Miniprotein binders against tRNA-specific 2-thiouridylase MnmA (mnmA). Designs and how they scored, part 7

Target 1, 344 residues: tRNA-specific 2-thiouridylase MnmA (mnmA), of Desulfotalea psychrophila (q6aiz6)
Amino acid sequence: MIKNITGIAMSGGVDSTATAILQKQKGPVLGFFMKLNQPDYETQRDRVSQIAQKLDIKLEIIDLTEEFQEYVLKYFSASYFKGLTPNPCIICNKEIKFGLFQQAILRQGVERIATGHYAQIHKTAAGYQLHKGVDPHKDQSYFLSRLSQEQLAHSIFPLGGMHKGAIYDLVEAHGFHDFRGTESQDVCFLEQDNVVDFLEQTAEFSASSGNIVMNDGKILGKHKGLHRYTVGQRRGLGISYPVPLYVINLDVKNNNVIVGENEQLFHKTMAISDIHWISQPEREDLLHASVHIRSTHKGAQASVILKENNRASVIFDEPQRAITPGQFATIYKDTQVLGSGVIL

## First folded at step 19 (miniprotein; from w2 with Y57E)

Design y5
Fold by ESMFold2, look of step 19:
Structure y5 (fold): chain B 344 residues (1-344), chain A 99 residues (1-99)
Amino acid sequence: as target 1 above (344 residues)
Amino acid sequence: SEELEKKIEELMRLLYEILRELRKEYGDPRAVKQVAELIFELIRLIEKLKRTGDPEELKELLEILKKILEILKELGIEELAKEIAEAIKEFRELLEKLK
């Protein structure tokens, strides 16, 4: 009989713990924890170590702090200073978690790596397909939309067919009683509302004051740097106006924050670039698909006009609010992720 | 402006009818991409026109409609081509009134 070793991505949360439990029931496992720029690294490390010890899983720490800075943090900072709003989790999954981390694990003779993602991998005659997790409130397929066929081939998502409530029951049945009712832990380099502080502390930045303007050019106030603003933002504008105003656009050329009423956030069109296909589209010209413009978006039906050089023009059946340059548009056919591109 | 809004609404419905028609398989994927991209540009132009009311944008709208008409005829989509021709006539009349 052939001994198969499965790597477990352990992060100290309920999902990774459930993954470790499920995979250990199926065969030999090794645990792996990655060191990044986590704000509470020492606390997370100690928690992961305790969980691994309780489950009798050998744990290895892989330090990817330098690579995370190079691939994720640089991208994050550069995007904001270009007036874009990035998605660091998508890049981290592609380059770090399923990239360098996965490769380091495979080099140790591990056959596949299991993570606690709520998504499904389906192997077909045409290749690997990525599908939504069955729990619509926990589905993470959006964040995995740039994975390659090779990355999917080496991955296992044991939680994809499960609901979050069952995960809590599972870990409690195995002696872990501290997860229920807590907020989920995730791997992040920021606390909420710390984006501005991070950008001003961790990057050599040069931000210039500029104007807050209406589309017609009327000046309503001044701003302290474009990096402080995101499309759709209402709070923190520091202006007085008879009706609520929102950030509609970041005009890098003129160093202006453009504001307007809520109705001006709705658009039927967007352009996307740098498209990666997990699964090739059926036609070379046009497809009709569900497009998600951010992770929390419910998805919207659209005509996707395929252009050369991995670009597309997207026409939504209904207007979409706060289409945000720099975010990713993920293209779905039913539950299947076809691919994603960067919103222009 | 109320007349303009009504005509824009009618045009938008027509553009989406064309997009739905383009879901059918045609033997000329380049022509399908060309007309779909023109519709994309036209919808973006309409969004600008609704904000600004600029007569130059109405002139540009007419030029795009003429290109859409030509490609619909090339694809053999005659009924929708006739509807685009009628839209061209209506927007030309509207541009005349704005002078």
Scores: ipSAE 0.835, ipTM 0.945, lowest interface PAE 0.5, mean pLDDT 89
Fold by OpenDDE base, look of step 20:
Structure y5 (fold): chain B 344 residues (1-344), chain A 99 residues (1-99)
Amino acid sequence: as target 1 above (344 residues)
Amino acid sequence: SEELEKKIEELMRLLYEILRELRKEYGDPRAVKQVAELIFELIRLIEKLKRTGDPEELKELLEILKKILEILKELGIEELAKEIAEAIKEFRELLEKLK
């Protein structure tokens, strides 16, 4: 092991640049860039190379294109075809960024990788805890909710204790003035294409038209494949009704899009499966926690009933809108990420 | 009916009160899980019942409440058990009126 070298995950963005600057101040660093299926890979690569050069950081490119296709893109497309709404970023973080990419970096002899994620790792006697970043508007802990103890042990989040404004100030102080107003999009492989266009270009694409129906079975129109619709969607339904209608559910068995009024989107209950615990809950029966049902959700207080086979029943204190099958529910105790599961 | 809606609202408040109580430390985690799961099922049923108004769902509601009652007694949550027993009585009377 090369003692005291930190691997830096460099993406060409402001956050990774700030991370590189901060870690270089602490000791020797090596830069790493992931080649994935980015539509603008060459532009990104050149940008990262320029940043690395300006910072006097040796840059290595790790190609994970095939692995990204297998672990992330396949999951993404297959989920939509099953009437589920995936979260590819959570999977990418688990399998690619902190998975294969981290492993590749560690094989270079470094002990840990630093990334520009807004989250915090606390080392305790019981293990590593994942906490929210201090900037509530930039917190990315939701996307890291599937990381293992081993992955956390080999990770550093230098920005987790900082606000976004301070990050801009930091990079500008080091001669990087072109980052303001350029935020990375959530889904890196969809920069130019919408979800529908991407799905329809896949080799596995096979969708059939079906009915748009009310809960009472009344047919209001036809849809062009379930993959075009998600719970809470209002646009693109092509139906006329006296009041606004929303997608309430996708009935895969009958190939129906179920629509209804906004009030029908609110539920007090959901079920989750495939729970991964970063930190084991103190109780084995009932938890009171903040539950986030999507990346943009602010969290809602809930009772979490722990079940067998990494499942749980969730009762929200207040009704939640557009609970979406396939999305991840992340369970928090204050700032601590306890774990996450897939919404059923 | 307006009467049913009122009773359902009262029941919902009671169920959440039970959930709050269950957050306290009790001796049998299995029993706590069981009653909490029944509450989960019951809340789902109530949400359905509000939409459908189906009397058969009201029968199911009563059966779930009876199970909740028994577990609350086992856990020694006497006050809330008494309130559940009263709710059972009220919903039973309502069901008889709807026949």
Scores: ipSAE 0.862, ipTM 0.953, lowest interface PAE 0.5, mean pLDDT 93

## First folded at step 20 (miniprotein)

Design z1 (from y5 with D28S)
Fold by ESMFold2, look of step 21:
Structure z1 (fold): chain B 344 residues (1-344), chain A 99 residues (1-99)
Amino acid sequence: as target 1 above (344 residues)
Amino acid sequence: SEELEKKIEELMRLLYEILRELRKEYGSPRAVKQVAELIFELIRLIEKLKRTGDPEELKELLEILKKILEILKELGIEELAKEIAEAIKEFRELLEKLK
């Protein structure tokens, strides 16, 4: 049985490498790498093994390919075929990285698992809080908004209090000189450009042609499947029109892509469901909070009306662009993540 | 139409004033949720009314405003209740003009 050992989630990037360095300075560590559905698995595995060897860290590979397909890829596909735009990284963090992966590591007797996320975990008398990382350009707290108290209790985020530049300096001081100037490793299993290819390769793929229409019903063209479109999208419509047009809505019932001008993307209200609270709100009726409607959103002040069955009605102080069903709305109080829900 | 748009803008400002007031603690969380949800519904109705000018939607707006008024009075928010009462009067007059 291994006691007081910290597990390190190693992925071959600069952030996980820095995490391994920092945690090894504090005590004994074991390295762990996930095998998922990565398109470049062999290259990533070889890189992680090289890093682990250089740091004198014993590395174990945990194969979660089947579980990734069941929990993440199935959710991803089902969402697109319902006209929703999913966030697979949030689900992967909840169910795989901090779920089954974390559980497998803890069963080997290690105490906690460190990952290279730019976020902060604060322990208080009332429980664990998740906070934004201090580097506003690298903060990843949005993607961690579904984590449970138990998952946070077993997690360490050593990079949360650091800026990206300091991370490069750290790894270079320890003999890693090939990270600076290289793009960050992509943790997402699919690039946006590959979504259509992935969906069309599924065994249950089925899509039908339909119309591209304006709100008044005017037909402007045809589409080759709703799965090819996302709310707010401008490119790839294949339509001639005097002004720029954007996808406003996906009408699954009529198999139509609804398009319109940019102004039609702005809304003051939003409904969300399936809310998970990392930290319970102190009021049961109403809160005023910063709400982020996607990972790249700047955040917007809103009144959040708490309803039964983990639902809420959201009224933004200012209209928000391209509120997208299926994405997650993450609710912040200052730097603290309170929770998140699914946009309806 | 122009008069309706002006009154809608004034109403929207008032609705956000009420939401801001509701950030304070009141003795009835249920009443706070109810009036806030009515405001949510009303904002959505206003967007439809702006496109249509439909007297039926204006009638529905008046019914929601009356419910908001009664809950504000229940919560003791008298100044904003008075402003909602005035808005009801103004929109009732507008509805009569559309006949």
Scores: ipSAE 0.841, ipTM 0.947, lowest interface PAE 0.5, mean pLDDT 89
Fold by OpenDDE base, look of step 20:
Formats: C-alpha cells, sequence, structure tokens
Structure z1 (fold): chain B 344 residues (1-344), chain A 99 residues (1-99)
C-alpha cells in the first residue's frame, strides 16, 4: 500500500475538480476517470484530461462499460418493465463508483478514494457513519445510502462540509472559470433524459398496450405500455376528464394504469424491503425517523416498524404524495443516514 | 356518514398517540412491534374504508382494535387501552346502526 496517496475520482465537473484541488493540497494524488456508457464520453474524457493536466495530476482511465451495463442498465430497464421506478444512481454508487471503480483504484496501492459528493463520513468506535452534507440544497447522502462499512472506510468526501458557492470560488481561485451554469445531469447514461426512448431501444423491450382505469374499474383510455407511466404522472395520459387525473398506481398483473385525483396520491403508510443498514438502529422494534421517499424529497417524520428479513412498515406523521414502488426510502436520524430500503 | 368520519378522525388521533407512547422504552420489544404493526394495518384499512364505505371493513377494524387492546394491556399502557376500549364500543354501536 502506497502510504499517503489519495485517489481522486475525476469526472470533469466542478465538484470533482474542487476535490482534486483540495486533496492535492494535502498530499500526493492520483486521478481516475471512469469510462461508462456516457453518450459524450470523448468530450468528458478530454475535459478531464485537460483538468488533470492543468492540476499536474496523473490520470488513469478505468473502463467499466460492461459492468455498468450489467449492474445498472439491466436493473434500470428491468425495473420499468416490472412497473417499478428505479433509482440507477443508488445502484451505480453501490456497485460501480464505490464498488468496482473503488476496488480498481485501491488495487493501484491507494488507500482511499476522494469524490466530490456532498456528504460526510464520521468515524466512530462503532464504525463509520454517513451524514448529510452541510449544504441542504446539494446534499447527496441519499444516493450513498447503500454503501457498506468497507466502502465508507475507503472513501473521502472533501466537499461534505462546504456550500456550493464556496466550491465555485475555490475552483475559480485556481483558474477554472467555466463551471458556473453547468449542472450535472440526473441520469448520466440518458441522452436528453428520455427514459422512454432508452427503454424502447433495449433488446428486452416487449411492452403491451392496456387500459387506463379509475379505481372503480371505469376505463378511460388505453396506455402504450406500463414503462411510460410513473406514480404521480399527469402528462401523457391522453385522457379527458373534468378534473386533473394522475397515475395512482400501476397494476402489472392486469396491465392497467390506475388513475385518480390528486388527493388519492397521498398516503400515510408504505412498506419497504431489502433494507441495508449503514448504521444499525438502537432499537429493534420501532424507530422514529425522517424518511425520504425519493432523491428530491425533503424527508418526512415517520414511525418505522422493523420487521424480519430486512423489511419495515412505515407510518408517516403526515400523508406523503406519490409514494412510488421501486424507489428507495432512506431513513435518517437527524443528519445521520441509518439505512435505506426499496419501496414496495 | 358524518358520524363515521368523525369517529375515524378521533381514532386516527388515538392511534398516533399510541405510536408516540410506544417510543418510550417498554420491556417487550416484540409486543411493541406487534401493536405497531396492527396500527399500521389499521391505518391502511381506515384509508380504504374512507374510500369504500364497506361495512365489512368496519368489522375488520373492530377485530384489529381488539387485538390492539390486548397488547396495550399487556404493555401496561392503561390509559390508552381504556380509550381503545371506548373506541371499540363506539364503533360496535355504529356497526349495529349500519346493519
Amino acid sequence: as target 1 above (344 residues)
Amino acid sequence: SEELEKKIEELMRLLYEILRELRKEYGSPRAVKQVAELIFELIRLIEKLKRTGDPEELKELLEILKKILEILKELGIEELAKEIAEAIKEFRELLEKLK
């Protein structure tokens, strides 16, 4: 193990550039860029190379294209075809970025990888804790909610204690002035964020038309495959009704899209499965926690009833809108990420 | 009915009060889990009942409440147990009126 070298995950963005700058100030670094199924890979690669050169960082490219397809893209497509709404970024972080990519970096003799994620790692006697970034608008801890203790042990988040404004100031002070106004795309492998087009181009695409129905069974129209619809969706239904209708749920068994009024999107309860704990809860029976039901959700107070086989029943203090099967529910105690599960 | 809606609202408040109480440390985590799960099921049932108005769901509601009552007694949560017992009585009376 080469002592004192930090691996830097470089993506060409402002956050990874800032991370590189900050870590280079602390000691020797090696840069790593991940090749995946990015539509603009060559442009990204060139950008990263220029940044690395400007910072005098040796850059290595790690190709994980096949692994990304296997672990992330298949999950993504298969989920939609099952009437679920996936979170590919959570899976990518678990399996690729902090999985295979981290392992590849560690094999180079590096002790830890630094990334531009807005989250914090606290080392305690009981293990590593994951906490929210201090910038509430940039916090990315939700996406890291599936990381293991080992993955956390080999990770550094230099930006977790910083606000986004300070990051821009930092990179500008080092001669990088072209980052303002550039936002990272939510789904890195989609061109123009078109989920439907991507899914329909997959080899596994076999969607069938079905009915759009009300809860009472009244047929309002036809849909063009369940993969085109998500809970809470209003647009693209092609139906006429006196009041706004939303997708309430997907009935995969009957191949129906169930629609209803906005009030029908609100629920006080949900069930979650496949819970991964970053930190074991203090109680084995009932937790009171903040639960985030999607990446953009601000969190809602809830009672979490722990069940066998990494399952839980969740009762929200207040009704939550558009609880979506397949999404991840992340459980927080204050700023600490306790764990996450898949919404059923 | 307006009466049913009112009773359901009162019951919901009571259920959340029970959940708050269950946050306290009790000697039987198993019993706490059981009653909390029953509350979960009951809340789901209530949400359904508000939509359907089905008397059979009201019968199921009563059965769940009875189970909750027994566990609350076991846990020594006497005041809330009394309130659940009262709720059972009220919903039973309502059910008889709806027959």
Scores: ipSAE 0.863, ipTM 0.953, lowest interface PAE 0.5, mean pLDDT 93

Design z2 (from y5 with E25D)
Fold by ESMFold2, look of step 21:
Structure z2 (fold): chain B 344 residues (1-344), chain A 99 residues (1-99)
Amino acid sequence: as target 1 above (344 residues)
Amino acid sequence: SEELEKKIEELMRLLYEILRELRKDYGDPRAVKQVAELIFELIRLIEKLKRTGDPEELKELLEILKKILEILKELGIEELAKEIAEAIKEFRELLEKLK
């Protein structure tokens, strides 16, 4: 706090590197890299260290392995026990990246923390607003929809007003020529298929085989555990059938994966719970908004009926495909993130 | 049946018209919330009815429509209340045809 030092979340990819470059131009910086259960941690650590050295940025490593294991095991296990499909990146952002990691950085006297997220923070008289990044193909605001006002107040998103092409140009101008055309390491490893394998390696996680069935009870095959399947999924079923079949529902009571044709995936309604508001809605009863039911969803106009105990009932203007319990519904007003809740 | 599906489609359009009307400020957030939630419940019941065809669910649909009608009258949304009253008559006739 004795200096206006900005912390930089460094991960070894092009986005975090560009963030470090931009913030160092504005004032003193200190780099931070978090140790979790990342695959290839040693390789990533070495890469981040080399980037920090080239930029003349002191790098600190914050070990959150124990805390990450506790949060991931508890959250994912509880979700799968209930037949829910969890969203790891939203939870990681809320509890780890902008939670424990941010807290550890602030304890060192750092004033604010910059990350390479493609999203915008707008300060208004009513508080901080979270907005979509300007590059629609890179926007990450969906994954930040659980952040608190305090978390946003300590955050800087320098890339939010930029497009990805400009980011490559920036890092190349500063001597980093090996990012273009190479797979980025800025992607959250929790969004990759390794989460299922991670859970299965813990001694406390247990899942049972069961049947893949049609609605009428006809058995088509066996599944390797409900946690390996998601509503709307077609691939990886290991069954033979004349027409394409999709996961319609995960039936925890009978330990069945229920499959059906594409038409059975469409619904006009959903209920959400545990709503967190970044920005309070203008009305207390009903609002009309764009709702995203997952990160890759285009967004759909809906009536959102506000209920007690942080719940809402959502009625979409058009049927939506593969509404998935356990995922997050994020409520937008134009570019602004109002908040998010857990799909029931 | 074919007649039931046609009447359900007409009812769905009416329910969305009511939702659009509720975007206006009626000064009674509790009543707006109540009727909107009844519409939510009704749409979910309609989806179940289309799968099962169960007359008991058609009876439940009628009870929800009656509650919607009362709240629309309380809010002073009289033209849409009249349309809901007509829908109630139509669905009651359909239920009678199912014995």
Scores: ipSAE 0.825, ipTM 0.943, lowest interface PAE 0.6, mean pLDDT 88
Fold by OpenDDE base, look of step 20:
Structure z2 (fold): chain B 344 residues (1-344), chain A 99 residues (1-99)
Amino acid sequence: as target 1 above (344 residues)
Amino acid sequence: SEELEKKIEELMRLLYEILRELRKDYGDPRAVKQVAELIFELIRLIEKLKRTGDPEELKELLEILKKILEILKELGIEELAKEIAEAIKEFRELLEKLK
C-alpha cells in the first residue's frame, strides 16, 4: 500500500473539483475518472483532464462501460418492464462507483477514495455510520444507503460538512469560475432525461398496449405500455375526465394502468424488502424512524416493523403520496442512515 | 355511514396510540412484532373498507381486533386492551345494524 495517497473520483463537476482541491491540500492524490455509457463522454473526459492538469493531478481513466451495462442499465430497463420504478443511482453507487471503481482504485495501492458526495462517515467502535450531509438541500446520503461497511471504510466525503455555497467559493478561489449554474443530471446515461425513448431502444423492449381503468374496472382508454407510466403521473394519460386523474397503480398481471383521484395516492402503509443495513437497529421488533420513499422525499416519521428475510412493514404517522413500487425506502435515525429497502 | 366513519377515526387514533406504547421495552419482541403487524394489516383493511364499505371487511376487522386484544393482555397493556375491547363491542353492534 502506498501510504498517504488518496484516490480522487473526478467527474468534471464542481463537487469533484472541490474534493480534489481539498484532498490535495492534505496530501498526495491520484485522480480517477470513470468511463461509462455517458452520451457526452469525450466532452466530460476533456473537462476532467483540464481540471486535473490545472490542479497538477495525475489522472487515470477506468473503463467500466460493460459493467455499467450489466449492473445498472439492465436493472433499469428490466424494472420498468416489470412495472417497477427503478433507482439506478443507488445501484450505480453500490455496484460501480463504490464497487468496481473503488476496487480498481484500491488496487493501485491507494487506501481510500474521496468523492464529492454530500454525506458524512462517522467511525465508531461498532463500525462506520453514514450520516446526512450538513446541507439539507444537497444531502446525498439517500443514494449511498446500500453501501457496505467495507465500502464506507475506504471512502472519504470531504464535502459532507460543507454547504454548496462554500463549495463554489472554494473552487473560484482556485481559479475555477465556470461552475455556477451547472447542475449534474439525475440520470447520467439518459439523453435529455427521456426514459421512454431509452427503454424503447433496448433490445428487450416488448411492451404491449392495455387498458387505463378506474378502481371499479371502468375503462377510460388505452395505454401504450406500462413502462410509460409511474405512480403519481398525471400527464400523458390521454384520457378525459371531470377531475384530474393520476396513475395510482400498475397492474402488471392484467396489463392495466389504474387511475384515480389525488386522494387515492395517499397511503399510511407500505411494505419493503431486500433491506440492507448499514447500521443494525437497536431493536429487533419495532423502530420509530424517518423514512424517505424517494430521493426527493423529505422523510416521514414511521413505525418500521422488522420482519424475517430482510423485510419490513412500515406505518407512516401521516399519509404519504405516491408510494412507488421499485423505489428505495431509506430509513433514518436523525441524521444517521440505518439502511434501505425496496418498496413493494 | 357517518357512524362508521367516526368509529373508524377513533379506532385509528387508538391504533397509533398502541404503536406509541409499543415503543417501550416490554421484554417480548415477538409479541410486540405480532401486535404491530396486526395493526399494519388492520390499517390496510381500514383503508380498503373506507373505499368499499363491505360488511365482510368489517368482520375481518373484528377478528384482527380480537387478536390484538389477546396480545395486549399478554403484554400487560391493560388500559389500551380495555379500549380495544370497547372498540370490538362497538363495531360488533354496528355490524349487527348493517345486517
Scores: ipSAE 0.866, ipTM 0.954, lowest interface PAE 0.5, mean pLDDT 93

